# Ledger of designs, part 19: VHH binders against A disintegrin and metalloproteinase with thrombospondin motifs 9 (ADAMTS9)

Target 1, 201 residues: A disintegrin and metalloproteinase with thrombospondin motifs 9 (ADAMTS9), of Homo sapiens (Human) (q9p2n4r1735to1935)
Amino acid sequence: LPQNCKEVKRLKGASEDGEYFLMIRGKLLKIFCAGMHSDHPKEYVTLVHGDSENFSEVYGHRLHNPTECPYNGSRRDDCQCRKDYTAAGFSSFQKIRIDLTSMQIITTDLQFARTSEGHPVPFATAGDCYSAAKCPQGRFSINLYGTGLSLTESARWISQGNYAVSDIKKSPDGTRVVGKCGGYCGKCTPSSGTGLEVRVL
Short names: E, the ipSAE of ESMFold2; O, the ipSAE of OpenDDE; V2, 0.75 times the mean of E and O plus 0.25 times the DockQ between their complexes.

## First folded at step 11 (VHH)

Design q2 (from n3 with T50N S52D D56S D57S; framework vhh_6fv0_2; at its last look DockQ between E and O 0.87; V2 from the best seeds 0.00; counts 0 for: pae E 4.2 > 2)
Fold by ESMFold2, look of step 13:
Structure q2 (fold): chain B 201 residues (1-201), chain A 121 residues (1-121)
Amino acid sequence: as target 1 above (201 residues)
Amino acid sequence: QVQLQESGGGLVQPGGSLRLSCAASGFTFSSYYMYWVRQAPEKGLEWVSNIDSGGSSTYYKDSVKGRFTVSRDNAKNTLYLQMNSLKPEDAAQYYCAKDLEYYSGEPWDYRGQGTQVTVSS
């Protein structure tokens, strides 16, 4: 069986974008091959739980009083806030790109993402400019369940920015990660040292 | 160079009134939110009030709402705080502060030297 989308073209004579079964690390994995009419097709994983459970957000509200964390950190649409953080955005994902050589998710490939407001936000990324009291409101969500992949134990996030803070929760099986990230202003992204590495289940 | 100078503080009886002023220079005053913050002895800075760049939207700490009124005169580059029904708990050094352009500093880094408000019975 083919081990990447370029081999799908060669071995099966396929010329269309679509879902194909590949042999990856000795196991079958369903991979969406994009750009099959080109010399450089790309490999994507279709997310079974879809864009409702796979999204990235930079939250657009900023507290008038940035020294507090009101509502015990809960988000409120009626907060005492300026609604003017220009870096705000929300992206949701139907598919994510994977580098099959390194087994890393390529978080900056947004070909199968939908940005419903503001700026595009890479996969597994969140932030805000809400509070200096370490009160993160930006959210991301990852759900790989049913894809045949899980995150390895090496996946780590870094926080960057003034008063930056993150609260990252990973499931034991590596298929689910949720994060709250922010600062004054702050964000969280996967660490460049560990990347967002996956394994085939 | 950003310059902010507060004035109008003083000694007042409980229930009395004071009007604070803040003269601003060295920046385009009408482009920024402006803030009133205060500091009692042995305490940190406390947000009191702020006002948007045009002066149309005003915001207050709950304990001063209905008693304090923030305003601005963009033609005179001046911020005001009218303080009515003053309580002993309002005694503090009052500062005006400029909104930040980039959020790499502390909240209210650009503030004046302040003006003292003392409420005695």
Scores: ipSAE 0.444, ipTM 0.800, lowest interface PAE 2.7, mean pLDDT 91
Fold by OpenDDE, look of step 15:
Structure q2 (fold): chain B 201 residues (1-201), chain A 121 residues (1-121)
Amino acid sequence: as target 1 above (201 residues)
Amino acid sequence: QVQLQESGGGLVQPGGSLRLSCAASGFTFSSYYMYWVRQAPEKGLEWVSNIDSGGSSTYYKDSVKGRFTVSRDNAKNTLYLQMNSLKPEDAAQYYCAKDLEYYSGEPWDYRGQGTQVTVSS
């Protein structure tokens, strides 16, 4: 059985992009092979829950008073705030790229991402310039349920920027992660910068 | 280099009025939000008001709404704060501050030496 998309080409003579079953770490997983007409196809994982639960956001509103955290930190999009944070954006994901050699999600690959607002935001990344008072508003969501993959225990995030804060929650099985990140200005990204380690369930 | 110089502070009775001024230099004044902040004894810096670069939008701390008015004259590189109906709680050192660039510094790092406002009967 093929272990990557290149082997799918070799063994099956396939040249069309699409879903294929690959043997990954001893289990059959459904992988989307992109660029099958080329010599360097890439592997992607289709997210069952898609855009609704797989997204990354850099929040664009900023408080006029950067020393406060109103509404107990709850977001109010109708706030009288500054809306001039140019780094703001919202990206949702239907597929994510996986490096099957390192077993890492390549968070910076946005081939199957949709940016609905502002600038593209990498997978598993969030930030804002909302406040310096530990009041993060940027959000990211990861849902790997149904893919056969989960994040490993080693998957971590780092906070970067002024007054950067993060609140990240991972499900016990590692298939679900939600995070709030921000600062003045701050963000959270995977510790590797470009990847998240996953395992086969 | 950014320079800000506040003036207009003084001693007034409760209910009195003061008008603060801030002379700005060393940056393109008309391109930045400007802030008024204050520091009372044994307290930290607190936001009072700010105004957008063009002067069309103004924002205020709740406790000063209706009493304070921020304005600016970009041709003169000057920021103003009209303070009416002053209360003892308004007594503080008042600073004007330049908007901070992203990812660098503390809030209101770029501020003047301040001007003292005292409210006493």
Scores: ipSAE 0.859, ipTM 0.955, lowest interface PAE 0.5, mean pLDDT 95
ESMFold2, look of step 11: ipSAE 0.356; ipTM 0.761
ESMFold2 (binder alone), look of step 11: mean pLDDT 82; pTM 0.828
OpenDDE, look of step 11: ipSAE 0.789; ipTM 0.936
ESMFold2 (binder alone), look of step 13: mean pLDDT 82; pTM 0.826
OpenDDE, look of step 13: ipSAE 0.849; ipTM 0.952
ESMFold2, look of step 15: ipSAE 0.278; ipTM 0.693
ESMFold2 (binder alone), look of step 15: mean pLDDT 82; pTM 0.830

Design q3 (from n3 with S31D D56S D57S E101D Y102S; framework vhh_6fv0_2; at its last look DockQ between E and O 0.02; V2 from the best seeds 0.00; counts 0 for: pae O 6.1 > 2, placed apart)
Fold by OpenDDE, look of step 11:
Structure q3 (fold): chain B 201 residues (1-201), chain A 121 residues (1-121)
Amino acid sequence: as target 1 above (201 residues)
Amino acid sequence: QVQLQESGGGLVQPGGSLRLSCAASGFTFSDYYMYWVRQAPEKGLEWVSTISSGGSSTYYKDSVKGRFTVSRDNAKNTLYLQMNSLKPEDAAQYYCAKDLDSYSGEPWDYRGQGTQVTVSS
């Protein structure tokens, strides 16, 4: 059985992009092979729960008074704020790139991501420049349920920037992760920089 | 004090429609994002929809996209959820919330008593 998309080409004579079953760490997983007409196809995992539960956001509003966290941190459109944070954006994900050698999600691959607002935001990443008063507004959501994969226990996030704070929650089985991140200005990213380590369930 | 009161639930056949309402009081309704969440029997709370303070931005769970529409009337302090093409898997207690923990689906602040939606042939 093929272990990557290149082997699918070699063993099956396949040349079309699509879903294939690969043997990954002893289990059959459904992997989307992209670029099958090339010599360097890439592996992607289709996210069963789609865009609504797999997204990354850099929030674009900055409080006029960065020393406060108004309304207990609740988001509102008419905040006393500027809407000028240039790094702001919202990206949602239908598929995510996986490196089957390292077993890491390549968070910076946005081939099957949709940016609906602002600048593209990597997977599992969030940030803002909302406040210096521990009032994070940036959000990310990961839902790997149904993919056969979960985040490892070693998967961690780092906070970067000034007054950076993060609140990240992971499900016991490692298939769900949600985070709120921000600062003045701050963000959270996977500790590996460009990837998140996953395991086969 | 903050109060939320859902209404509009009921029994419908598959393919039917319902319109839920949420009456809000005790806070400046127009200042806040509002959320719809639901809880089916023996399941946890799950997020359904979000609407921004002014209503200019709306977000939906994938499974309800194209079928559900969230809206609000800030002059009436009321949140709405139009549910069309209802499916059995939509059956749940529906709640509106002033703030939402996206991980657990639990409200960060307040939610109402809910309104029951049943979908059965």
Scores: ipSAE 0.023, ipTM 0.316, lowest interface PAE 6.1, mean pLDDT 89
Fold by ESMFold2, look of step 11:
Structure q3 (fold): chain B 201 residues (1-201), chain A 121 residues (1-121)
Amino acid sequence: as target 1 above (201 residues)
Amino acid sequence: QVQLQESGGGLVQPGGSLRLSCAASGFTFSDYYMYWVRQAPEKGLEWVSTISSGGSSTYYKDSVKGRFTVSRDNAKNTLYLQMNSLKPEDAAQYYCAKDLDSYSGEPWDYRGQGTQVTVSS
């Protein structure tokens, strides 16, 4: 059984993008192979729960008074805010790229993502420039349920920036992570030391 | 380089009025949002009001809405705060602040000495 999309092409004579079963770390896993007409096809995992549960956001509002956390941290479109944070963006994901050598998600590959607002935002990333008072508004969501993969326990997020704060909630089985991240200005991303490593269930 | 000079503070009875001024230099005043902030002994630095670069949009802390009016004269590089119906809670050192050129550092770029507003019963 093939162990990557290049082997699918070589061993099975396949020339079409699509879902294939690969032998990954001793188990069968369904992998979307993209670029099969090229010399270097890429491996993607199709997200069963899709865009609604897999997204990354840098929130675009900035409080006029960043020393407060109004509305008990709830988001309101009618806040006393400037709507001008230039780094703002929202990306949602149908598939994510995986490096099968390292078992790392490639968070910056957006081929099967859609950026519906502002700048592209890598997978598993969120931020804002809303408040200096521990009031994060940016959100990300990961749902790997049904893919055959889970995040390893080593996956950690780091907050970066001035007054940066994050609130990351991980399910025990490693298939679901949600984050609220921000600062004045701040973001959270997977730690460079751990990356966003997955394992086959 | 940036200079901000506040004036117009003083002692007033509850219910009284004061008009603060802020003379700005060292930057293109009309390009920037401007802020009024204040500091009282029982609180840290507190936002009071914001005005857009052209003066068309104004924003206020809830506790001062309807009592305070921010304005600016871009030809004179001057920011104003008209304060009516003053309360003891408004007593503070008032500073004007320039909007930041970047998203880093302290919330506001203030450098003046401030002007003291004292409300005594």
Scores: ipSAE 0.192, ipTM 0.631, lowest interface PAE 5.0, mean pLDDT 89
ESMFold2 (binder alone), look of step 11: mean pLDDT 81; pTM 0.817

Design q4 (from p1 with T50N S52D D56S D57S F108Y; framework vhh_6fv0_2; at its last look DockQ between E and O 0.69; V2 from the best seeds 0.00; counts 0 for: pae E 4.2 > 2)
Fold by OpenDDE, look of step 11:
Structure q4 (fold): chain B 201 residues (1-201), chain A 121 residues (1-121)
Amino acid sequence: as target 1 above (201 residues)
Amino acid sequence: QVQLQESGGGLVQPGGSLRLSCAASGFTFSSYYMYWVRQAPEKGLEWVSNIDSGGSSTYYKDSVKGRFTVSRDNAKNTLYLQMNSLKPEDAAQYYCAKDFDSYSGEPYDYRGQGTQVTVSS
């Protein structure tokens, strides 16, 4: 059985992009092979829950008073704030790239991401410039349920920027992660920068 | 280098008025939001008011709304704060501050030496 998309080409004579079953760490997983017409196809994982639960956001509002956390940290459209953070954006994900050699999600690959607002935001990444008072508003959501993959225990995030704070919650099985990140200005990214380690369930 | 110099503070009775000025240099004044902040004795810096780069939008701390008015003259590189109906709780060192939009630094790092406002009967 093929272990990557290149092997799918070799063993099956396939040249069409699409879903294929690959043997990954001893289990059959459904992997989307992209670029099958080329000599360097890439592997992607289709997210069962799609855009609604797989997204990354850099929040664009900044408080006029950056030293406060109004409304107990709740996001409000009527906040005493301005919408001028140039790094702001919202990206959602239907597929994510996986490096099957390292077993890491390549968070910066946005081939099958949709940016609905502002600038593209990498997978598993969030940030803002909302406040310096531990009041994160940027959000990210990961749902790997149904893919056969989960985040490893070693998967972690780092906070970057001034007054950066992160509140990240991971499900016990590692298939679900939600995070709020921000600062003045701050963000959270996977500790490896561009990768997020996963395991086969 | 960014230079800010506040003036216009003084001693007034409750209900009195003061007009603060801030002379700016060392940066493109007209390109930045400007802030007024204050620090009372044994308290931290608190936001009072800010104004957009063009002077078309103004914002205020709730406790000063209706009493304070921020304005600017970009041709003169000057920020103003008209303070009416002053209260004892308004007594503080008042600073003007340049907007900060970077991953480095802290809020209100670019501010002057301040001007003292005292409100006493």
Scores: ipSAE 0.301, ipTM 0.703, lowest interface PAE 1.9, mean pLDDT 92
Fold by ESMFold2, look of step 11:
Structure q4 (fold): chain B 201 residues (1-201), chain A 121 residues (1-121)
Amino acid sequence: as target 1 above (201 residues)
Amino acid sequence: QVQLQESGGGLVQPGGSLRLSCAASGFTFSSYYMYWVRQAPEKGLEWVSNIDSGGSSTYYKDSVKGRFTVSRDNAKNTLYLQMNSLKPEDAAQYYCAKDFDSYSGEPYDYRGQGTQVTVSS
């Protein structure tokens, strides 16, 4: 079996974008090959649970009183808020790009993401400018279940910004990660030192 | 440079009224939300009220709703706070503050020197 999308072209004679089975680290993995008419096709993983469970958000509301954390930190559509954080955005993901050499997710590739509001937001990223009282509202969600991949234990997130806070929860099997991130203003992103590394199950 | 000057404070009995004013200069007043915040001795700054740039939307801390009214006159670059039914817990130094320009600074960094409101009892 081919070990990357370029080998699919060479060994199988395929020239269409689509799903192919690849041999990765001695195991079978289903990979979407994009750009197959070019010399440099790219490898993506189709997310079985799709957009509803794979998204990244920079929350657009800012408290009128940024020194509080109202509603015990719960999000309310009727908050005493301004909806004017210009960096806000929401991106959801049908597929994510993977570098099969390093086994890392390329979080900034948005080819198979849909940005439904505001600015594009990279995979595994969240933030806001809601409160200086460490009250994060921005959310991201990762669900790799059924893809044949899981995140390794080394994946870490970095909080950036004034009063920045992150609350990251990872499942023991590495298929699920949820985060709440924000500040005045703040965000969380995967650490460049660890990357967002995956392994084949 | 942003300049804000509060006035209209004083001593009042419980249940009484005061009207605070804030004269603004050094920025385009009509482009910004404006805030009233207050500080009692050895307490942090407390949000009281704010108003959008056009004056059409007003917002209040729950404990002052129905008693306080914020307004602005964009032609005169002036912010107002009408304070009715004053209570001892309303006693504080009152500041007007300009909208948040710096998301890396402290909340309400751009405020005036304040005006003292003292309520007997």
Scores: ipSAE 0.242, ipTM 0.637, lowest interface PAE 4.2, mean pLDDT 90
ESMFold2 (binder alone), look of step 11: mean pLDDT 80; pTM 0.811

Design q5 (from p1 with S31D D56S D57S A97V; framework vhh_6fv0_2; at its last look DockQ between E and O 0.02; V2 from the best seeds 0.00; counts 0 for: pae O 12.2 > 2, placed apart)
Fold by ESMFold2, look of step 11:
Structure q5 (fold): chain B 201 residues (1-201), chain A 121 residues (1-121)
Amino acid sequence: as target 1 above (201 residues)
Amino acid sequence: QVQLQESGGGLVQPGGSLRLSCAASGFTFSDYYMYWVRQAPEKGLEWVSTISSGGSSTYYKDSVKGRFTVSRDNAKNTLYLQMNSLKPEDAAQYYCVKDFDSYSGEPFDYRGQGTQVTVSS
């Protein structure tokens, strides 16, 4: 069986974008091949739980008083807030790109993302410019269940910004990660040193 | 390079008044919200007031509301804080702070050297 989308073209004579079974690290994996009419097709994983459970957010509200954490950290529509954070955005994902050589998710490929508010936000990223009081509002969610992939133990996040705080919870099987990140123009992203590495189950 | 320079602090008796000024340069002053914050010894920064980029909206910490007035003159690139009815608990180093609307950065690091307000009985 083919080991990447270029081999699907060569070995199967395929010319259409679509789902194909590939042999990855000795195991079968269903991969969406995009750009099959070109010389450089790309590999994507279709997320079984879709965009409701796979999203990234930079939260757009900024407190008038950035030193407080009101409402016990709960998000409120009626907060004493500015709604003009120009870096804000919300992206949800139906598919994610994978580099099959490194087994890394390419978080910045947004071809199968939908940005419903503001700026596009890379996969597995969250942030805000809400509060300096350890009160993160930005959220991301990853759900790989049913894809045949899980995150490895090497996957870790870094916080960026003096006031950045993250609260990241990973499932033991590596298929679910939920994060809250922010802290007055802070964010969390996957570490560049470890990347967002996956394994085939 | 962003430059903020506070002035107008000093020693005042309780019930007295001071007017702080903040001269801004190195950025388009009229594009940004500005803050006043203060710091007493061994305490973190405490928010005092916020003013919108055009000056039309102002916000205050509850304990200073009605006593302090924030304003700005965008033609002179200057932020002001009029402080009336000063109390001993208002004594602190006062800083003006440029808002930073970048997703990344250090929002309270864009401040001046501060000006000291001392309230003695």
Scores: ipSAE 0.053, ipTM 0.519, lowest interface PAE 6.6, mean pLDDT 87
Fold by OpenDDE, look of step 11:
Structure q5 (fold): chain B 201 residues (1-201), chain A 121 residues (1-121)
Amino acid sequence: as target 1 above (201 residues)
Amino acid sequence: QVQLQESGGGLVQPGGSLRLSCAASGFTFSDYYMYWVRQAPEKGLEWVSTISSGGSSTYYKDSVKGRFTVSRDNAKNTLYLQMNSLKPEDAAQYYCVKDFDSYSGEPFDYRGQGTQVTVSS
């Protein structure tokens, strides 16, 4: 059984992009092979829950008074704020790229991402310039349920920027992660040291 | 199985203090926001306080700011609410909540049995 998309080409004579079953760490997983006409096809995981639960957001509002966290920290469109943060954006994901050698999600691959607002935002990334008072508004959501994969315990996020804060909620089974990240200005991204490592369930 | 158990409620006079505790189990406590909500007689469930996963951020209902302090001990899987200068309007059943939609301001259904706080002279 093929272990990657390149092997699919070799073993099956396949040249079309599509879903294939690969043997990954001893289990059969459905992997989307892209670029099958090339010598370097890439592996993607189709997210069962798609856009609704797999997104990354850099929030665009900035408080007039960055020293406070109004509305009990809740997001409000009618805030006393500017809507001029140029780095703002919202991206949702149908598929995410996976490096099957390292078992890392390649968060910066946006081939199957849709940016509905502003600038593209990498997977598992969030940020804002909302407040310096520990009031993060940027959001990301990961839902790997149904893919056969989960995040490992080693998966970590780092906060970057001024007054950067991140609060990340993980499910016990590692299939879901939601994060709120921000600062003045700040973001959270997967650690380059630990990466966004996944395991086969 | 997610379990939350509130304690520490009781009867106090106006101006008195109580310290509520919530023992959590069945999930990785330190990975989750935790919330206090309360429900007074003939009133709906209302948000009281929020604390982030690591405890670095805390949020309060306006009416309890300066009087209530939320904290947590992740090593003990315990959430706390220190309530000082209690007022009659603080009387309610207090619940520990695992999930709260901070966008909509609505609590979810993961909560304990609650602990009763009564404030009366």
Scores: ipSAE 0.000, ipTM 0.225, lowest interface PAE 12.2, mean pLDDT 90
ESMFold2 (binder alone), look of step 11: mean pLDDT 80; pTM 0.803

Design q6 (from p1, 18 letters changed; framework vhh_7nfr_2; at its last look DockQ between E and O 0.75; V2 from the best seeds 0.00; counts 0 for: pae E 6.2 > 2)
Fold by OpenDDE, look of step 11:
Structure q6 (fold): chain B 201 residues (1-201), chain A 121 residues (1-121)
Amino acid sequence: as target 1 above (201 residues)
Amino acid sequence: QVQLQESGGGLVQPGGSLRLSCAASGFTFSSYYMYWVRQAPGEGREWVSNIDSGGSSTYYADSVKGRFTIARDNVKNTLYLLMDSLKSDDTAVYYCAKDFDSYSGEPFDYWGQGTQVTVSS
């Protein structure tokens, strides 16, 4: 059985992009092979729960009072705030890139991401410039349920920027992660930079 | 270099009025939001008010809303704070502050030396 999309080409003579079953770490997983007409096809994982639960957001509002956290930290678009954070954006994901050699999600690959607002935001990334008072408003959501993959224990996030804070919750099985990140201005990204380590369930 | 210089502070009785001024130089004043912040003894700095670059939009802390008025003269590079119906709780050093340039900086990259406002009977 093929272990990557290049092997799919070799073994099956396949040249079309699509879903294929690959043997990954001893288990058969469904992988989307992109660029099958090329010599360097890429592997993607189709997210079962799609855009609704797989998204990354840099929140665009900034409080006029940067030293407060109003509404107990709850988001309100009618806040006393400026709506001019130029780095703001919202991206949702149907598929995510996976490096099967390193077993890393390539968070910066946006080939199958949809940016509905502002600037593209990498997978598993969030941020804002909302407040300097530990009041994160940026959000990201990861749902790997149904893919056969989960995040490893080593999958961590780092906070970057001024007054950066993050609140990240991971499910016990590693298939679900939600995070709130922000600062003035701040963000959270996977600790490895562009990668997020996964394992086969 | 950026310079901000506050003036107009003083001692007033409760219910009195005061007008603060802030002379700005060293940057394109008309391109930035400007802020008033204050610091009472033993307390942290508190946001009071800010105004957009053009002066068309003004914002206030709830504690001063309806009593204070922020304004600016972009020709004179001057920020103003008109304070009416002053209360003892308004006693503080008042600072003029500049909006930051970089989205990775402090909330205010520059402020003046401040001007003392004391409200006492």
Scores: ipSAE 0.759, ipTM 0.913, lowest interface PAE 0.6, mean pLDDT 94
Fold by ESMFold2, look of step 11:
Structure q6 (fold): chain B 201 residues (1-201), chain A 121 residues (1-121)
Amino acid sequence: as target 1 above (201 residues)
Amino acid sequence: QVQLQESGGGLVQPGGSLRLSCAASGFTFSSYYMYWVRQAPGEGREWVSNIDSGGSSTYYADSVKGRFTIARDNVKNTLYLLMDSLKSDDTAVYYCAKDFDSYSGEPFDYWGQGTQVTVSS
C-alpha cells in the first residue's frame, strides 16, 4: 500500500484530491491527499469531530482594569471590557496537515481552516491581551478521536509574551487537548523544539 | 513628552465633596482613554475610574460607583473626578493616568504627580 500521497499518484494512477488509505508505521491510516494535480501533493487528516471541537482563538476583549482577574477567571459577555485587541481571531479546522516523515502536525497550514472572526489563528494556538493578573481567556481545542491518531507525550506548549500563562489539559489517550492561554499580551503555541507529534493508534 | 498635573485635593469631612482636575499635555488627549487611580498609605494602587476618548462611556470600581463621576473636556485637555459622599476609605493620593500605547508594558505606565485626598473627622 502507498505510504504517502505521491505514491498514491504514482502507484495507483490516481489524479484527484480525496481520501486514500495509506500504510503508515505498519498500520492503515485514512489520509486526504490535496494537490494531486501537482508534483507535490500534501497529506491531511480529516477531523471526525470537525470545526466545533477543533479551533484556535485569540480573544479580543481587554479588561478596563487589567490588574485583576474578575469572575474567578471565567469569561463573561458583560465584563468591563474593551473590544480593541487587533490581533484577535478565531479559526476552526476540518482537516489538519501532517508531515508523514516526522509524524508532526503542521499547525500553520490553514488550507482547510475557516476563520470566522478576525485574523487566522494556527492550530493548537490560543492567546489574549485581557489581563496582567494571570487570567487567560483565549482557548484552543483539539479532538483527534476517530482519526486513527493521537498526540504523543512529547507535545509541549510554550507561553510567549508579557504575563503569559497557560492551562492545558490533555486526555490520557492523547486524542483530546484543551487549552486556556493568554497574557497582557500573550499566547501559547506548541514548542518548536518538540513540535506537535502524533502516533498511529 | 507626556505631562499630567493633578489638582483639587484636600481635607474634607465624611459626606463631603471634592472635584479633582488633571491638566494634560504632550500628547493628543482626545485619542486616549484616561484613568483615575488611587493609592492609600501602605497599599497598592487601586483603579478608580476610566473614560473613553470621546467621553461618552464611563466605568467605575464598585467601591466608588454612584458616588464618583469621571468627565473630560477634550477642548481644554482636562480630566475631572467629581467625588461626592466621601468616606474615610477614600483617603488616598489620586493619580491621573493615560492609557498606554504598548501592549508589552506595565499597566498605567504614565502617571501624574498625584493630589492628596484626606477624609477625616
Scores: ipSAE 0.079, ipTM 0.508, lowest interface PAE 6.2, mean pLDDT 88
ESMFold2 (binder alone), look of step 11: mean pLDDT 80; pTM 0.806

